# VHH binders against Type II restriction enzyme MwoI (mwoIR): the designs that were tried, part 3

Target 1, 363 residues: Type II restriction enzyme MwoI (mwoIR), of Methanothermobacter wolfeii (Methanobacterium wolfei) (o59646)
Amino acid sequence: MKNPKFTENQKEIEKEEFEFLQKLNFIIKESLELFNTNLKNSMKFINYITLPIIMASIESKSFNPFSEIIEKHIAFILNSKMNSLGYKFLPLGYSSDLTYENDNSIIHIDIKTANLENPSDFKDTVPLGINQSSYPGVLDCKIRGKNIKADCKKIKVYPNIPTTYNNKLTITNALLFIYPDYKEIIDEIREDYIAIRELISINLKDILTPIEGSLEEFLNYKPSNEKKRLEPILDNIVRGYFIHDKLRHEFSENVEKDLEEFEKKIIGIAKKLKEREIKPVAILSISIPNGELAPHYDDEIVSGKSWGSSFRYHYKKSGNSVFKGLDNKASRAVFLHINKEYLPVLKKYFDPITVYELTEKRL

## First folded at step 4 (VHH)

Design k18 (from c10 with T100P T108P; framework vhh_7mjh_2)
Fold by ESMFold2-Fast, scan of step 4:
Structure k18 (fold): chain B 363 residues (1-363), chain A 123 residues (1-123)
Amino acid sequence: as target 1 above (363 residues)
Amino acid sequence: EVQLVESGGGLVQPGGSLRLSCAASGFTFSKYAMSWVRQAPGKGLEWIGRIDTSGYTSYNPSLKSLVTISRDNSKNTLYLQMNSLRAEDTATYYCVRTYPEIYTGDYPYFQHWGQGTTVTVSS
């Protein structure tokens, strides 16, 4: 058939996806105030969230360190709430931002942030790496090699994330936080950020090492051993890096001055961020279908280009934004929070007919 | 210079088996995920499967029972084992270097292609 009927197993898959959406909605609404970026009350947030991200961004040539800071803040809060719902943080080798499990399922949450002034980042699609869901994607294939004389056609590609792992169902959710334009804050820290980058790359290259490890290591770090190797220092307000304490006496006068400048710049950034509060405009939850559901959804709901583009999930395409096998036909893309001040702007980009709150009221 | 050289193609009878090889040079092979892609005469490209840096594989479900992808990092070589070959498997087979294991940027999924090796399934 062109449009096959749902099997009982596929209906059970959608029931699990919908149950998770309801749980996610509960924790987001219960914790809404915690998702405001408020650094004023948390030096520990600055120490082990903000500073490691800035340092990692310097080393990785990131274009938007502030977006990364917000994403880690969201991850930190969400992690504490997932644990309260009986989910355990699961360290898997996949590229999802957060992975959890309970007795029935493995949950992949991909945290996204978008600037309200850049609608291409949120209005029709959300970025999605091939290994961030179990749903197969399609590529516009363009041949660049001179030795290949082939038609450019769509190619189906398949992720490494399985639809089921050890009898636990894979559930994927993209959680998108839309923020007001925060350019003023970025501009305010830019000079200090550039100065730090130069100090690390030139003067302190062999002394300072960025805090290594995955998101799991930052969120669940608990020092159990004495200083027998270089380890992250979570309570260090001056460094998202660490140095060998044993090398302190061997520092030249110039190294001491460079370290002092580095420390001064880090504290300066922390103070500027501490005085700011940034609230989300909206929080959008997108339940990406498990790969076993592919026969029931458009082939191109996960699609990309082979010659310079990432995969995107097209959550607004007709017929793919609802749980098709469920009697309630609830939306897979729903707002969990909207700041009503911004509703007129959001309505420019979102069709209220296709996006609903979980209270069954149209946005 | 990234270079991928496929070998092992040729004539095989229906129901037969064949193993293709891809010799990689000009980059650190062990740090990249690799894919196989094929093109039948007069048709478009079809993705076969991928193997990541840890050896984990993912396949086109329509071909999963026919093929196995493996790699030997000590020899910088990628392999495609094909069994129960059918006339419809006649195609040029390409070795392709894909995006890094962790995809975080906007860049080509199929970054570098070999010249291809032709498999003909005929009696």
Scores: ipSAE 0.011, ipTM 0.520, lowest interface PAE 9.4, mean pLDDT 70

Design m02 (from a04 with L107W; framework vhh_nb_b201)
Fold by ESMFold2-Fast, scan of step 4:
Structure m02 (fold): chain B 363 residues (1-363), chain A 123 residues (1-123)
Amino acid sequence: as target 1 above (363 residues)
Amino acid sequence: QVQLQESGGGLVQAGGSLRLSCAASGSTFDDYAMGWYRQAPGKEREFVATIYSGGSTYYADSVKGRFTISRDNAKNTVYLQMNSLKPEDTAVYYCAKDTLYGSGSYWEYFDYWGQGTQVTVSS
């Protein structure tokens, strides 16, 4: 709460942040095998719904074809576990994608994935949307869609998410899953992906997508902050295929052969993916400070990324200095899981790694 | 750094009660989540209860309403009060501190300490 007893209030805020961090740690540890199993089962039972998501992810600059699927499975599992810890899902209200509440706090969780071979995606910052935390962001004065080279002063942007609402503190966590580089798997399925894309666009374009434009939108889709727009496109393609597949007995012999080849290619991709196990290298929790804590952090904790889309939150300064809580005992970034075989690689970017361990908090 | 030692197990009749203790040494545990797990012969290790630094608790469905977990930060001790014990509660009970590594469905990923304490419920 905003008031003249600010120092004691800040300690109370940090205590609530740490309490939630411990609960999140429990959920992640209890759910890790379920995350892995659900992802593996999703690959095993690949169908016309999951295939377009994988295909869209292959075009991602991060090279991780499973990032969106992983994020959806994590969200599903978190929803199932949060109720057990006394949290109620808030489907309406704040602009955050995953929002929960209990008697004391409103919790915002932002799920992120990163490729181990792209350290710029995980080694010191995490991007969050303009309304995913109560912490002030920064606008860098760049105008989207304009070729303007302007060197301008950073502008502080205050979110519409309050630091406290109805005596409940706003807590924000970015939950970052780091995965190995899947280039080998991508290379194996890329040839089949190209063949499917050509088959759809040339031979089956009038069959698989009765909704005009949706197939073209899918084929030209580029993964971005607009992931929410992908689901309607995928649904339209799946619905189109299902309808036409049921009526294929009325089609020419050539159409039947093309549909058989399409199904054969999809099965081929599913078989290749079924034989792989996808497990995270590490899971990092990044506690974005409540806005009441802003006076205690310098300008380096947040930087602009683009107008209106997101901000970069820094959990460490240039070099090895990490942002800590006000008690100087806890890091703002904490590992919830590390795959031990990747410790040498992780220590390259998180040095000393012990700084990122869950530590004692002094009130 | 931290060493955990369980105590309080024993033989009890069905419907009886036992109180388990887990004493921490080597450092404070005030800011860690502490939990109880159990393993019966020939079965997998299973979660029983946990208590967070702020005092909130979470229980396995099989023990809700019968078991109560608590902590005494001044004594660096966590307790498990077991009421209305059933023969199926017979197991070795382990105290655990949450760690940097792990997966909840695989107990071997947690940092478990000590030998555990045997609880045997008759008939």
Scores: ipSAE 0.000, ipTM 0.382, lowest interface PAE 11.9, mean pLDDT 67

Design m04 (from a04 with D31S S53R; framework vhh_nb_b201)
Fold by ESMFold2-Fast, scan of step 4:
Structure m04 (fold): chain B 363 residues (1-363), chain A 123 residues (1-123)
Amino acid sequence: as target 1 above (363 residues)
Amino acid sequence: QVQLQESGGGLVQAGGSLRLSCAASGSTFDSYAMGWYRQAPGKEREFVATIYRGGSTYYADSVKGRFTISRDNAKNTVYLQMNSLKPEDTAVYYCAKDTLYGSGSYLEYFDYWGQGTQVTVSS
């Protein structure tokens, strides 16, 4: 082993985790303006990839259909910065899970967004898939059947992700972007989305069919001839151009009319979104302990209520929000950015407010 | 208890080169990321380059391709090789050591700042 002490020594493991937090802090502070504009140029995201996601979100009756688009934009920015630091992207994750490696570490970054009006999404815990970290989870065991009813001992669930692989330490970080309520914006574009859904259902159904599935399946998907014809139209709309005259004669009159209406609705949505400067309220970094650190933390810091339920990391439980091997001087749950206008609201849920560059500062 | 001492600054013509050194004394050098920062008269202190414990580096856009940061853990020293210097690079250059406490932006550690070394680039 290159570094046996990383698998057996609490202080060495936590130093590596903290080194990554230092890098993440620098990346976030340098990239703040890019994150602040992720919906300002929303027209860039109205294309073959993002339109199906937006449509699926609307059909689910979600109040925040843009969360997945925001997460993908954040991921794109982070990927650029991670590459500049010598990390190699490993395409093993989903839309909210980015995996990288360098010579010493395998890094898992889980990007989360939360609505400021829904504090249950950010104030005490963060969702954590059992295979997004190396830390074992604990499930409550309740057996309820026709022939047996019992509460059994809590069951430990071990992840498939090892604490160390090929002499590289596993590091997991949840990166939570808290945004203002988007309901007003969604209400303003609702009618345009309803019109788009109707147009797709009539004449554009076979052209704009949503693509759902794994990242691998999506990357290997090739659109039909009709979809290939639509891609240049969508590209032109994204760039601020109207449906190209040369393409109009390739479609029937009713399809041309519906594409014109579709273009008008997409431009309308883009205009409404560009008139809004959507900025994060705060960015919270949560460093989830490596599984080798389990003897030093509460047994239930990663836990679920029942078999098959999602796990959560409980970062506000006593002692769970600090790097214990670093004399409790560094925080595992720490703000990298706070919008000062929202301090009174944040103080309701975080007391004290811990900022990376400051000893727990109250404003 | 930790002290940082910079050296290697001076006067140089535009297009020239300088190599800055920062020697650390006191607690364990290997535990920290190290960075270089600069401050021109009347301006705020700005980031130049950082090197992490494992040797990964990151540079300000204004110096990419011209400056190289490196470290020698056996000598408790961090270096900044400055090539193709411009008059705009004129500043006092500071070495900084980030703490495990996380008490600094851009890996700055205020209790462990060096005295600084003056770099003057004439046109």
Scores: ipSAE 0.000, ipTM 0.212, lowest interface PAE 16.5, mean pLDDT 68

Design m09 (from b03 with Y53W Y100F; framework vhh_7ubx_2)
Fold by ESMFold2-Fast, scan of step 4:
Structure m09 (fold): chain B 363 residues (1-363), chain A 122 residues (1-122)
Amino acid sequence: as target 1 above (363 residues)
Amino acid sequence: QVQLVESGGGLVQPGGSLRLSCAASGFTFDDYGMTWVRQAPGKGPEWIATISWGGDTMRDDSTKGRFTISRDNAKNTLYLQMTSLKPEDTALYYCATEGFSLWSDEYFEDYRGPGTQVTVSS
């Protein structure tokens, strides 16, 4: 169903959304081969991309080392291309993955990844935080630790991404990359990953210092001792990047043993991952109507946890396409790429599949 | 096709025990954290416990002495062992996969079962 509260700026918003879609499609098609995550690269590449992400995943108690790697890689490629098409990168305080500005609009891009094995992440909905959209929700109710559920439900939170900013229209786009089932790769590293998480959670949590930084700092991080005799991962750990300097002299025999096991498991994961390549199955562009989501919670266009700040946007229920030249029955979601090898699987969840086609490469 | 099917609910007297099961199919069970959530009549959903892909458990302080979450990856099954049940435990209990939003730093459900009813009454 169509959004019944679409603003009086509807035509201008649709125009800016379509113009952005054209440029996004050009970038995606031109850069398609660059979205292949080539883990066959040297240990040096694996160190500054893979190790920090694995550490962050372990600390968050989340198992998805590939999702974070892929999202960072996609963000880097997009950022390298958007500036050449008249979009200036903006480090705004909003929680969108990438934010750009042109003369008429501010574009918020939320990069999403989904696994083909997990159809709930892509077939009907995309997960969003209120901090990634114009949806007013509830405060983040930390269900782990202090229970503030009752107080949280009574507090309205204004959206983090407004409909307009500095007299420019704001456009939000969820860019969804669907990847194949890589269960075999996960299975190969699972035992090592579990062992590492247990060591950090129990014995090494106050000893290891995680790497932090912005996307650019994260991608440009390099080991200081890359020319040394030790592998870069081991060399960084040994030299204290991940070891709290003030505690080194207090290491007991058991801590030294656990640290040695941790090092061996990290190196083992890095060696297994460098032999792999991960390619996307499909790429979708999903336009999200800024400022219009709150009325649709009860309509099941927006759904989520009643105590939380996260929700799911039901893009197939959002109604017919608002873009000129698209199927009148299509939602605000369009495929920018499909891997034909996976077309039979995709047709189980999408029928018909609407693919955006440009007649010229420079649009 | 993803399915989560809860079982083991029923009518019990205060002080009794129940073991709930959640049978999972259509996805790689071992790759997901799993959670138990309950919803009492007229109330919102309440988180009970989560078990990670690595077997680590996180539990609500009010129930952690009485409820134990566990999993059997060989059987693709999640369990909730409940002891010393109270009338306040009366609710629809459902299992769900644990989703995580990096930006909101919050958990949400990717897949959810239809639930199994637990009624504690004298």
Scores: ipSAE 0.000, ipTM 0.108, lowest interface PAE 21.0, mean pLDDT 62

